# VH-VL binders against Putative inactive neutral ceramidase B (ASAH2B), part 24

Target 1, 165 residues: Putative inactive neutral ceramidase B (ASAH2B), of Homo sapiens (Human) (p0c7u1)
Amino acid sequence: MRQHRQFMDRTHYLLTFSSSETLLRLLLRIVDRAPKGRTFGDVLQPAKPEYRVGEVAEVIFVGANPKNSVQNQTHQTFLTVEKYEATSTSWQIVCNDASWETRFYWHKGLLGLSNATVEWHIPDTAQPGIYRIRYFGHNRKQDILKPAVILSFEGTSPAFEVVTI
Below, E stands for the ipSAE of ESMFold2; O stands for the ipSAE of OpenDDE; V2 stands for 0.75 times the mean of E and O plus 0.25 times the DockQ between their complexes.

## First folded at step 5 (VH-VL)

Design f2 (from a22 with heavy chain N52D, light chain T31D; framework fv_modakafusp; at its last look DockQ between E and O 0.40; V2 from the best seeds 0.00; counts 0 for: pae E 7.8 > 2)
Fold by OpenDDE, look of step 5:
Structure f2 (fold): chain C 165 residues (1-165), chain A 118 residues (1-118), chain B 107 residues (1-107)
Amino acid sequence: as target 1 above (165 residues)
Amino acid sequence: EVQLVQSGAEVKKPGATVKISCKVSGYTFTDYYMNWVQQAPGKGLEWMGWIDPNSGGTNVAQKFQGRVTITADTSTDTAYMELSSLRSEDTAVYYCATGYDWEGFDYWGQGTTVTVSS
Amino acid sequence: DIQMTQSPSSLSASVGDRVTITCKASQSIYDYVDWYQQKPGKAPKLLIYAASSLQSGVPSRFSGSGSGTDFTFTISSLQPEDIATYYCQQYWSTPLTFGGGTKVEIK
């Protein structure tokens, strides 16, 4: 699993150097939360229905702190780009988080809320077809009077088409 | 049923301090942040800050820093907002408000009117 | 700070009219927007959360849409009891910020 710290929101890290110890300690105790009526991995912003090669496909998911996945590598990657193969009626992975064509951005919101943005910079050599983007993460859950647990989750975008110019 | 009940109206002189309370019932006080919102007469809503009753951690808007103290008493399920060095522009209705999982303020107090006049 | 620019500041419409209020955020806040209704002398009431989700018990004539920076609140058919001031609010980052409000009146 490639570490995408350079693409994550650095606000949390900057706080470690701030004089606001109270705020830092408060943030460290915050568990991951999903918005009301949603769950981790849900799509907040789907990709466009169609892209041309050379464009950037983007999907935004309900996210969780990437740090959780460092200690729990259930999925081995934060993301996949998958192409549908009609002959096998299956989705084939064409990219993951180690690919140069993909970007993973984590944005932290309030009180455990966060979003994960996956970009796929569609190469000019990409084959026309039907694609999707998947997100794999881990959320930190802690119920009252119970120890924290790390749970795995996954999200899948609606399919979109890639066409040639 | 969830209820947020605030203390009564206050009349203060400039330079004085006011402390208003917000007593909660119908849910676990320590499970959710309690927010305070100011609304001057005929004006909009302005967030003042919040407190985590569980940890006592607070976050106060810059506009009110140095003058606002937010506290919580878990033994009485009551949140407090203290505003010092009162000015005429502090004349407003103050609300406590909270919500589940931080997707909005589902519950509001009835508001406390604070009048600052010489 | 994230500014929420709300428009219009006031409007007057007839019963049964479609009413639209907009809110623009100074930066992307995804769908972390609420809409509130406040009647004179009363505390605000949550109508819409997460930009487009209807709060429990709220009439279906109220709706919300949008994501990123542009958000819309709609009353499909204005009723007399809808006379109030409406506010948008973002809760993506602190400080929490409200729109300036829209006063809705009946002609």
Scores: ipSAE 0.376, ipTM 0.796, lowest interface PAE 1.4, mean pLDDT 89
Fold by ESMFold2, look of step 5:
Structure f2 (fold): chain C 165 residues (1-165), chain A 118 residues (1-118), chain B 107 residues (1-107)
Amino acid sequence: as target 1 above (165 residues)
Amino acid sequence: EVQLVQSGAEVKKPGATVKISCKVSGYTFTDYYMNWVQQAPGKGLEWMGWIDPNSGGTNVAQKFQGRVTITADTSTDTAYMELSSLRSEDTAVYYCATGYDWEGFDYWGQGTTVTVSS
Amino acid sequence: DIQMTQSPSSLSASVGDRVTITCKASQSIYDYVDWYQQKPGKAPKLLIYAASSLQSGVPSRFSGSGSGTDFTFTISSLQPEDIATYYCQQYWSTPLTFGGGTKVEIK
């Protein structure tokens, strides 16, 4: 404890009327949590091993509140769909969350648990090949009466194949 | 060593109230939610509700809404479950149970038998 | 409320047999399923959490699998001390709900 006479006088009066409301706001504020034995971005449901064009690839990740990404101001996407290019031995982004063929859904669970569902509605014109889906998020850690911390995380699905008809 | 010790068996008449205690030792009482589970004779397990001992916040299953009060006393590290307006179908064993963030109940009390009859 | 439909309600098997118990959730609960063992007159004991994760100190003959709505609990080689009733439980949303239980007997 520190002696700050000016602060103590003002704090005592204001805390009497607003302390319970401030504590209630902190207690009711939803923080992100990962299930026991998991971390944010872990894959809960992988894509199927193979899809035909026109089908929907779906991956479910351990998620966090998407408002954290907006508040973080990192200029990041929530998701990418990537194709493996054997000639360069690299993954190339074919679309992201701004693309018409992707969907991002956030599903709340109990007390800060959540899932992020990423769908890729595979266009009929998609090239056959090996693909993966990645998820990019931010989790908020805010203990009672402590400053919030926003942490970045990412998840990567197992690869899956897209074939024509 | 973590222990959850419940109060002893109760015999009650219909319309009465029972209050079961669950005293905790071996961990920080406010670190885990405390859950209450009912098991009628020869039947399965049924979750009644929980309390966060740190905030006093509760969640009670609809079946028990209005008849169950779940409380915690952090000065004695004891959780309580009070069931009012007792009926014969409330005859059961009642457990307190806790674990990391309610995902798995690692620790259970020994159970408290409540018998409701005339 | 999420209903957990557990089957079978009872089974008998010999020592050394593989035992399989299933639970079906009334909606997707991802992998937020626990499995408990309860012996008569005793409190339940957690065996599996997060559908497939083995609780500390639990023998490796116990396992779980599944995601979404369909979950499986397996005892790879039944032992005499495994006589008990087994329950699944979802913890995706309140109210937390248990399956109806499966009584496992020898012979």
Scores: ipSAE 0.014, ipTM 0.621, lowest interface PAE 7.8, mean pLDDT 84
ESMFold2 (binder alone), look of step 5: mean pLDDT 93; pTM 0.951

Design f3 (from a22 with light chain Y30W A50D; framework fv_modakafusp; at its last look DockQ between E and O 0.02; V2 from the best seeds 0.00; counts 0 for: pae E 16.1 > 2, placed apart)
Fold by OpenDDE, look of step 5:
Structure f3 (fold): chain C 165 residues (1-165), chain A 118 residues (1-118), chain B 107 residues (1-107)
Amino acid sequence: as target 1 above (165 residues)
Amino acid sequence: EVQLVQSGAEVKKPGATVKISCKVSGYTFTDYYMNWVQQAPGKGLEWMGWINPNSGGTNVAQKFQGRVTITADTSTDTAYMELSSLRSEDTAVYYCATGYDWEGFDYWGQGTTVTVSS
Amino acid sequence: DIQMTQSPSSLSASVGDRVTITCKASQSIWTYVDWYQQKPGKAPKLLIYDASSLQSGVPSRFSGSGSGTDFTFTISSLQPEDIATYYCQQYWSTPLTFGGGTKVEIK
């Protein structure tokens, strides 16, 4: 499994390192929720249609608590940046969450709501072409009178173009 | 059909305490948070707080902390909001409200008018 | 706290007119905004959830848009029965906060 670079809100990190162990445990018990009519991995904010090298591409997804993924090996990364290859008619991974040029931010909302923000700091050496950003996570689900389960999900942004000029 | 039925209008003196009820039907009371909203005459809506009827956990807006107590009776599917040390500015209509999966208040009580006058 | 600044506070328009109400959040709240209609002497009614989703049973002349900090509520063709006060509300963080409201009247 790859080592993940996770960026969570400062408040959440402070709670993790504080004596608020009880609160942290409580947070781990919170069921993840997606907004009505949406599901985990849905895109809340797509990337711009076009970026120049040196710019920062950003996609926001319906998220779930990244801690759910710690004990789950379904996905080895929280994110990928993928480039379309016309010759093979396939998407090729060019970056993941271990890449220096990517950032993963998790923002916690109320009562299980959360967002996942993926940034790709497009390097000057990036090849022009069509790209997309994907998000991989796990959500905690618990139906009434049933034990909690951890489910995997994934999200995929609309494609966007990277140009050199 | 989901219904939230609140208790009747109240007239209180300054310094008194009022307790209003919100009885629910048509859904599982313990599955969703119950909210209380204040609306002074001719003014906007102001969230007061919520309760998780399943756990009894509450969250009260800072403005009302120390004066508001929100409770729930799962045996009667009834939520309560108690406001103490009443002031004239507490004169308002109070609503209970709830929604599925926390995305908006789909259901509202009919409102309870509380009048505080000397 | 997240402030929801709603504009205008009141407006008067003719039947059939397009009505637009705006709500600005003090910080980004993505799409976690609802819009309510409140008629005199009645409880508020949810019209739009998640910034742009139409609540079941609500006429299609009502719509919402926006994300981040800027949100818009629209009545494409104002009807007499639309006389009411409209409110935006965020549910990203506590305390839950409403806009100041927009009173809509018919000329």
Scores: ipSAE 0.371, ipTM 0.791, lowest interface PAE 1.6, mean pLDDT 90
Fold by ESMFold2, look of step 5:
Structure f3 (fold): chain C 165 residues (1-165), chain A 118 residues (1-118), chain B 107 residues (1-107)
Amino acid sequence: as target 1 above (165 residues)
Amino acid sequence: EVQLVQSGAEVKKPGATVKISCKVSGYTFTDYYMNWVQQAPGKGLEWMGWINPNSGGTNVAQKFQGRVTITADTSTDTAYMELSSLRSEDTAVYYCATGYDWEGFDYWGQGTTVTVSS
Amino acid sequence: DIQMTQSPSSLSASVGDRVTITCKASQSIWTYVDWYQQKPGKAPKLLIYDASSLQSGVPSRFSGSGSGTDFTFTISSLQPEDIATYYCQQYWSTPLTFGGGTKVEIK
């Protein structure tokens, strides 16, 4: 079954860089950074307030290298799409990153910055209601002269509505 | 001198909510994550979560997901931890603690005792 | 979650004795271990960070060692004021987790 997908076009630039640029980029790939005033999992772009079935809901989060999650034994999924059920006052998971209607893209930046984009391709059979998108990741942190650590984080989108009309 | 001063002891009924404050002085509040730690009577320490006071970003331990809200007010240099749907097993002392990005909590609040009883 | 198994849960020693407390992590965490002292009715106090680094103002009779999964905290010569519960704590990954604690008493 279809899992998440990596965006790979930035990787080809390693072959064209000078040796010093290549070394700097390789060194920066061992740590993750968040933008100033932000933390990992923060929402950079919320979903629209409303979608119709058949549309694509998109959320962009402050991300980290997904390889960090593959190596962490407690990682279960990069994303969930959840529907609010008012009668139980709870959120119910309707799909995750293994679902065919979701996409996970990691957009590598410079100096350890990155974004995670989560898409939900809303199926025609989706029930109307209130939904949210969550992102689960792991960042690599390193203090000077210390080994790197891998830390879990999560982000949650503002809720949005799905309608059938 | 760095100080973390917590709100006073509370007695609550099951199903209620408690909100504990932690007021900071002696350093720049937004420079360090604030952590919350639970200690049940006669038991060890348990990390509940942290907040980045600058961004409002949080990490909450799975055990407390859905019941804990951690917030910060940078205008008063005060962090808050709110625990809802209280159970008798939530009877504990609650600490706020800070240090360099959760590495070694150099400074601790005095603790806030919460008692949940029918 | 990373489990920190601390041993022993309790010990009793004489003034002047060497006291050793161990903590075992459920996976390799390099040196990302802190050690705390907690006296009755008080908040914990950081003694050792990064497995072996002594916090400022902490007496030199306290020390830590280890890397990977096995960590040791030592009081070289136990003093009456060292009666407390001691905790290891990992900060390799969230959730941050503490050992179960070791209650140290004077016999």
Scores: ipSAE 0.000, ipTM 0.470, lowest interface PAE 16.1, mean pLDDT 83
ESMFold2 (binder alone), look of step 5: mean pLDDT 93; pTM 0.947

Design f4 (from a22 with heavy chain T98R G104A, light chain L96Y; framework fv_modakafusp; at its last look DockQ between E and O 0.22; V2 from the best seeds 0.00; counts 0 for: pae E 9.5 > 2, placed apart)
Fold by ESMFold2, look of step 5:
Structure f4 (fold): chain C 165 residues (1-165), chain A 118 residues (1-118), chain B 107 residues (1-107)
Amino acid sequence: as target 1 above (165 residues)
Amino acid sequence: EVQLVQSGAEVKKPGATVKISCKVSGYTFTDYYMNWVQQAPGKGLEWMGWINPNSGGTNVAQKFQGRVTITADTSTDTAYMELSSLRSEDTAVYYCARGYDWEAFDYWGQGTTVTVSS
Amino acid sequence: DIQMTQSPSSLSASVGDRVTITCKASQSIYTYVDWYQQKPGKAPKLLIYAASSLQSGVPSRFSGSGSGTDFTFTISSLQPEDIATYYCQQYWSTPYTFGGGTKVEIK
């Protein structure tokens, strides 16, 4: 299994600051932030256009702290793998984050930046077809002079093809 | 308003060391990496490395490994780049530039000219 | 290291002309390409980020496109103040690397 990429510096040292400066830094660390020019759920790294059964499809999204989804008190999944069904012109969920063949990794970065890596370990029995990976999250937003809010967001990968050997 | 203000021009002899400062204002210094970029006269841009001011962690391009030291002082909101064992080919303008993983360099210092001559 | 091959190295065009500069990456970098403008004696200025997003305050005559390995920067109608050297840069992975630059002059 490949080691998960760390897209952000994860070295953490205790800082010695005045009480006001320390409080400001702590407050910034409890909210979520997206990189410049991106929004939460945006695809940072798309899957390859094509995979064989038995390969691992990987997508990386602009992420947010998974605790926000838990604190929302909903029974929501973090990811789905979906297959396009031409007959119904619709996407059908084939697995989610509870499935044995999926992995979800959250990589915390500096002060609210993070990403989410979704892997689908394509089973040998997967049907050939067109697939996509989706990510579902919640970001914590703090506007000046307002209460913090938790907002839902979604990310959707470009479609990719799964073929048999 | 975000500003990156660099120290003034330097004239050095071969074998000497130069230390360039980049003082920031208008944003929280530890929220972003600080990058350093070299530009020799009449030449293009070359990335030297970055520092994470929060952790002190650095990433230095292989070309500069062993001669460059990148540091940050969070008490003064100032990044430093120190280049040792100076050679004539180190004559260049040196820039600091703000950035982060997956983010563009959106603010640059004014540049510091270093001249290395005998 | 990811090499950014930028072309042409220089060009000369008339005011009002459409100018096109290309940059090719040695491997896929998705959309992690910036375009910078540098005027003589000045620091580089970010114009385009994420391959196609226009930086705030930059005139709309500047644009970018591409993904993967092939990227294009366009000035739709060249103005006298656009005389500069333009650089692409990848920020997909360290070491971050710049193209060789394109010097743009007025005929």
Scores: ipSAE 0.006, ipTM 0.584, lowest interface PAE 9.5, mean pLDDT 84
Fold by OpenDDE, look of step 5:
Structure f4 (fold): chain C 165 residues (1-165), chain A 118 residues (1-118), chain B 107 residues (1-107)
Amino acid sequence: as target 1 above (165 residues)
Amino acid sequence: EVQLVQSGAEVKKPGATVKISCKVSGYTFTDYYMNWVQQAPGKGLEWMGWINPNSGGTNVAQKFQGRVTITADTSTDTAYMELSSLRSEDTAVYYCARGYDWEAFDYWGQGTTVTVSS
Amino acid sequence: DIQMTQSPSSLSASVGDRVTITCKASQSIYTYVDWYQQKPGKAPKLLIYAASSLQSGVPSRFSGSGSGTDFTFTISSLQPEDIATYYCQQYWSTPYTFGGGTKVEIK
């Protein structure tokens, strides 16, 4: 199944619509950090260029503590799966974090570092086309002698294609 | 400026034990992992293990398990690598290298040459 | 263990040439790859981290790319001071593993 970095905390949080608030209450308020040269929402691992229906698309982002998003309802969802519509030249949301087809995992690192992993279990009924995955979060920032500030951020994967079998 | 300064060259007999130190400065010792890397003469790099100075947790490569002990002294900002039951094939340069999640080994010690000979 | 297959093991090129080194991982390691330069008698020096990020102070002629299993290190214009052995390394999982190295020489 999924691989994880061995030196990161093995504890991961699977957030679902029904259980997300309960799990988030257990999370600590920590100052979030992004890796050197990165910012929150950056893609650490893009999706494959192409998937077949029935496969699992996966994107890994520079993450932040999901608890920050519960306290700040700037975003209504942690993630979206979006399909490009040529007719309207726009991206249409086909799934969010409440969808059965999606999974959101938060992996803690050291000293405020963390990953956000989004999975999209591509249903057999998915329409062929161009898709992308987006991540919405909030990071806790605290400068010296300043109060903590919660900032919103977003990440967007490169586009990938879904094809039929 | 970040610096990793290792102890001097060592000459040992087979079966002996060597302990190498790596003293750091210019950053918070406990904020980063300390890795050890072996390089035999004319050969490539081989990871030996790491320590989290904050927790004392270690991870040692299977090849060196049972013979390598990695420790850290937070009072002196110094990491140690002890290699026991020395063999001729342990003749190599040993490096300490600072690491962190997703940040690779960005700073290295100057290396310590260990020679094992009868 | 994750194997890092690096190629070529050695190369000789002229000043100003484009040099390319490849590293293939035995399994997906996402972008958790770095590239090091080691000159004789010196410790390795980090040039590229996270597959494509240039380390601070490193000349822009050095670059990296790739994700998953296939990675590429490039010197856009080889300089005399670039004579060294270069290594890729994965830090996705322990034990961390290095490529076999590529010795770069000037013709």
Scores: ipSAE 0.017, ipTM 0.623, lowest interface PAE 8.0, mean pLDDT 87
ESMFold2 (binder alone), look of step 5: mean pLDDT 93; pTM 0.949

Design p1 (from c9 with heavy chain N54R, light chain N97D; framework fv_retifanlimab; at its last look DockQ between E and O 0.07; V2 from the best seeds 0.00; counts 0 for: pae E 10.2 > 2, placed apart)
Fold by ESMFold2, look of step 5:
Structure p1 (fold): chain C 165 residues (1-165), chain A 121 residues (1-121), chain B 111 residues (1-111)
Amino acid sequence: as target 1 above (165 residues)
Amino acid sequence: QVQLVQSGAEVKKPGASVKVSCKASGYTFTGYYMNWVRQAPGQGLEWIGVINPRSGGTWLDQKFKDRVTITVDKSTSTAYMELSSLRSEDTAVYYCAREYYGSGSYYFDYWGQGTLVTVSS
Amino acid sequence: EIVLTQSPATLSLSPGERATLSCRASQSVSTSGYSYMNWFQQKPGQPPKLLIHDASNRATGVPSRFSGSGSGTDFTLTISSLEPEDFAVYFCQQRSDWPLTFGGGTKVEIK
């Protein structure tokens, strides 16, 4: 009975920022930065190695302003939770940012730095197994005397285990 | 100003349990992870575990997994660490420590004053 | 788990001298040039106090005589000119992988 929610309404956000005055304000904002020696999507805090069903898995990534993703109309999600299937040697998406059991928090730091926190509220019915969390974002980059650009990036957590007890 | 105030010293017999409290003030309690670290007399520091006060989720060092429970009470901004089946080796000062994260940085920025737990026959 | 080995165990020096403290990790604690190594100072009867975070960044209010350096597995804390209040035990601490671990400490004492 859990309802899935969009973390952010992309259609509403895009309509809000289509005017020429709005575009000028966006271009003059402080751009996104990664900490020295890091790239966007790097894992700052991994999930625990193991969780029980009903617990909350949490990963923190080097982030960027989520509004950058809303302005981009490409086929993107902000996050996925994936389960490893050994028989096919592949990762299968079990939920995403539209799922009720996920949360996305953006915490703006100073001077264009920020963190993206991803939580997965593990359902009581989750299959035991090996999981990971991925984050998909966009950063705004401004070079001297050039227009700002929007660049895509992704991050992937180390794997962790979910057990029933 | 951030403060972490811990409960008072305790003397326990082997096999008993102890519950140490850590009252936080001066910041948004649910915005920062709370760690527990101990230090036996004359020894170094040993990490016990961490709790996310927002979710209640915890991670514990495997050495303590079956004996430690870390919890929070959001209404009083207080974290708790309970250690059961006490042994003489558990004699130590127990600290709570706030984990600050932001701007790509993570560290223990504030510590409680410590709670001495003595386990003696 | 990641083992942190500090050396020397004890460093006997006089005020005004330079102290160099080493911390070696059993595996890299760095990713993309960023290092998950912190340094703490501890005086008797007190909790640890953060000095350096992320290998080289001084915490707020820490005097400029403290500096950190290193990457990968090898890290150094330097105190350029010891003051009387600097005689204490110093711990390195990694947060690259679970469980979080500390080094055994280097005691800096008056010669």
Scores: ipSAE 0.007, ipTM 0.558, lowest interface PAE 10.2, mean pLDDT 82
Fold by OpenDDE, look of step 5:
Order: C-alpha cells, then structure tokens, then sequence
Structure p1 (fold): chain C 165 residues (1-165), chain A 121 residues (1-121), chain B 111 residues (1-111)
C-alpha cells in the first residue's frame, strides 16, 4: 500500500498535501462514481492478448479513490498478477502491489469518476503462460439522508499470454 | 473466405494413437487461437484444448493432459491434435475451431467440418 | 471447472412461437464488464455455429430473431419467432475460466 501512494496522480496528491485537514476531510467525503453503464472494477482497457518478456502489460479499470481502501482493509493489496497453473487448475498470485515489477496509477476524473491503471513490467525471467491482472478497490457510496458506506469491488482483466520470444 | 478443412475419418484400435489435422485458409493463421472440441455420438461438446499458433503455447483440459498433443505447422497453416492411448470412449467427432480474441472478447467463429474417430476392437 | 447447466433439455414448440433457453453457470462468468458466455447452434451432421458471443452480441449473419441476455450466472438465448430452420440443438459455452466448458445443450424440436 505504500507504493500505491507513489503512483497517485501527482496533481491530486499535491492538492491533498497542501489542503487543510478540513479540505482533506471534505475530499475524503467525495462520492465515487462509475461511468454510465459501468461499475467499479470494470475493464476500460484490457491487456493485449500477448506479451513478450520484457514488455509492459497494462490494464485500465474503472477505479475508486484509493483512500477508501486504506481505511477499509478488506483487501490486502490493490492489485495482483496471477498465473494460471494447469496442474492445479487455479490462478496463482505471482505479483502484488508490493512487487517491484508492478505499478498502480490512480487517475482522478471529474465528478467522482476515476481510473485505475495497473502495469506489470514483465520480467525477463517470467515463465511463459497465461496471466491476468486483478484490481481491488473500495468505493464510497452516499445515499440521500443515509450515512456513507464503503463498498469493496474487484476487477479482473481478460487473460493474456506471456511468451519468451 | 475462412475455411477449416479437417482430415478424414479414422478407425483405430484401443491403445493406438490418432492424429487429426486442420488446415486453415482465408485468414492469418497466427492471428487466432485454434481450439479442439470433440463430440461423442449423441452427446454434447467437450473442449479438449487450445493452441496459440503464433507462440505454440498450448492449454489442455486436465482430462487430456497425458494423452493429447496439440501442434501447428505455420508453414502450412495446419493445426494438429494427436490423441494417444485411445479408448472406446474416445469415439467422437473431433472439431477444430478458430477462436477470435481481441478487445476482451473470445469466441469460436469458424469450425472445421469434423473428423470422426472410431475406436473399436 | 465451471459447470454450465442448460434448461430445458428439450423444448417442443411450433414455428412462430417464442423460444427461451436458459444456461446457468456454477459460478459467475462475468467479470469487469465482460460476460464470457457464447451460444452455438448445431444441426445434425454439422459443426456448431456461433450465434451469440459475450452474452448479447449476435455473430455476423445471425438473424435478428436471435438474442442473448444475462450476466453473472444466468444467461438466456431467445428466439423471438421460430423459423423452421431454427429447430436444432443449442449450446452455451463459457470463456471465463479454464478449462473451457459447454452446456449440455437444449434441443429445440417441432411440437
């Protein structure tokens, strides 16, 4: 989670840093919104179907304010890179947001909209196979005359292949 | 036009191996996945595996991991499925199916005509 | 694996009637704005033919009377008005996880 703050939009980070505690609290009260017809965690830009080692896989998700996740630790990480293991017929986590080879960028939009970009800098040592990227977040919902609630959500990219050549 | 033409029917004894071919034409062979699906007489469809003709990467159903080999010959735009240690229950029509992938979508848009493999004593 | 259960197994209808076919998945096949469910039509002695991909998108050349809907675990293929050529077996197929799996099929037959 420490690395997550490093990759937040610098403009928003600077604004929050320079703002009074009151402004920060106000910003923390901003309701997250998803684009029309979309929900949090939806993939806006999928990964390419194939990457070579050394390339950068990128997925863009419908995001929410990362600060929501700091207070609500439902998920231990903002992202995972997972590899399909045929032997166990399961997805195995190979990277998370603490990995040096991953990047998480949160881009704040207008009116509560935001995007989350996950990058996986595929190491040369990565094993060929099928991979996916997952995003874990929390959105702030505020209904009229009701207390704000924090909801967890997940996003999963379509699977993509990593090859050595 | 896209065409997938499979090899002819096969009759095999139990314990033998069969290799079915699927010749692709009318599109960039390496731009699509190639799947293999079988269908026993009067039964449903069973996915066997897939190959990425570009990379040669294969993914198989665990049920077939020890008996199936899927390969491609890029020079002839032909995919192959070899099934070894044949059993009577392997009697089925085997299909190759091209799979589109892109923009988050995956679907089998073209199929071969099927190859009947009969396993009998 | 994701098990797909189709219902009914057999659907007896007359030409002109509406056909509603169900496909239920043992777990969600929808993720992040995608529903990885496809529908196929198969006639005797022929390979399957793609009808619908990604739950609701008609494949090229597929008549408008065919439509797909649903998300998560429940999906429906609808034929608004059956034509004689529509009497066939229909399969759903998921692309959400490995291994890929098909439903058991629904036979649409003439009443």
Amino acid sequence: as target 1 above (165 residues)
Amino acid sequence: QVQLVQSGAEVKKPGASVKVSCKASGYTFTGYYMNWVRQAPGQGLEWIGVINPRSGGTWLDQKFKDRVTITVDKSTSTAYMELSSLRSEDTAVYYCAREYYGSGSYYFDYWGQGTLVTVSS
Amino acid sequence: EIVLTQSPATLSLSPGERATLSCRASQSVSTSGYSYMNWFQQKPGQPPKLLIHDASNRATGVPSRFSGSGSGTDFTLTISSLEPEDFAVYFCQQRSDWPLTFGGGTKVEIK
Scores: ipSAE 0.508, ipTM 0.821, lowest interface PAE 1.4, mean pLDDT 91
ESMFold2 (binder alone), look of step 5: mean pLDDT 94; pTM 0.952

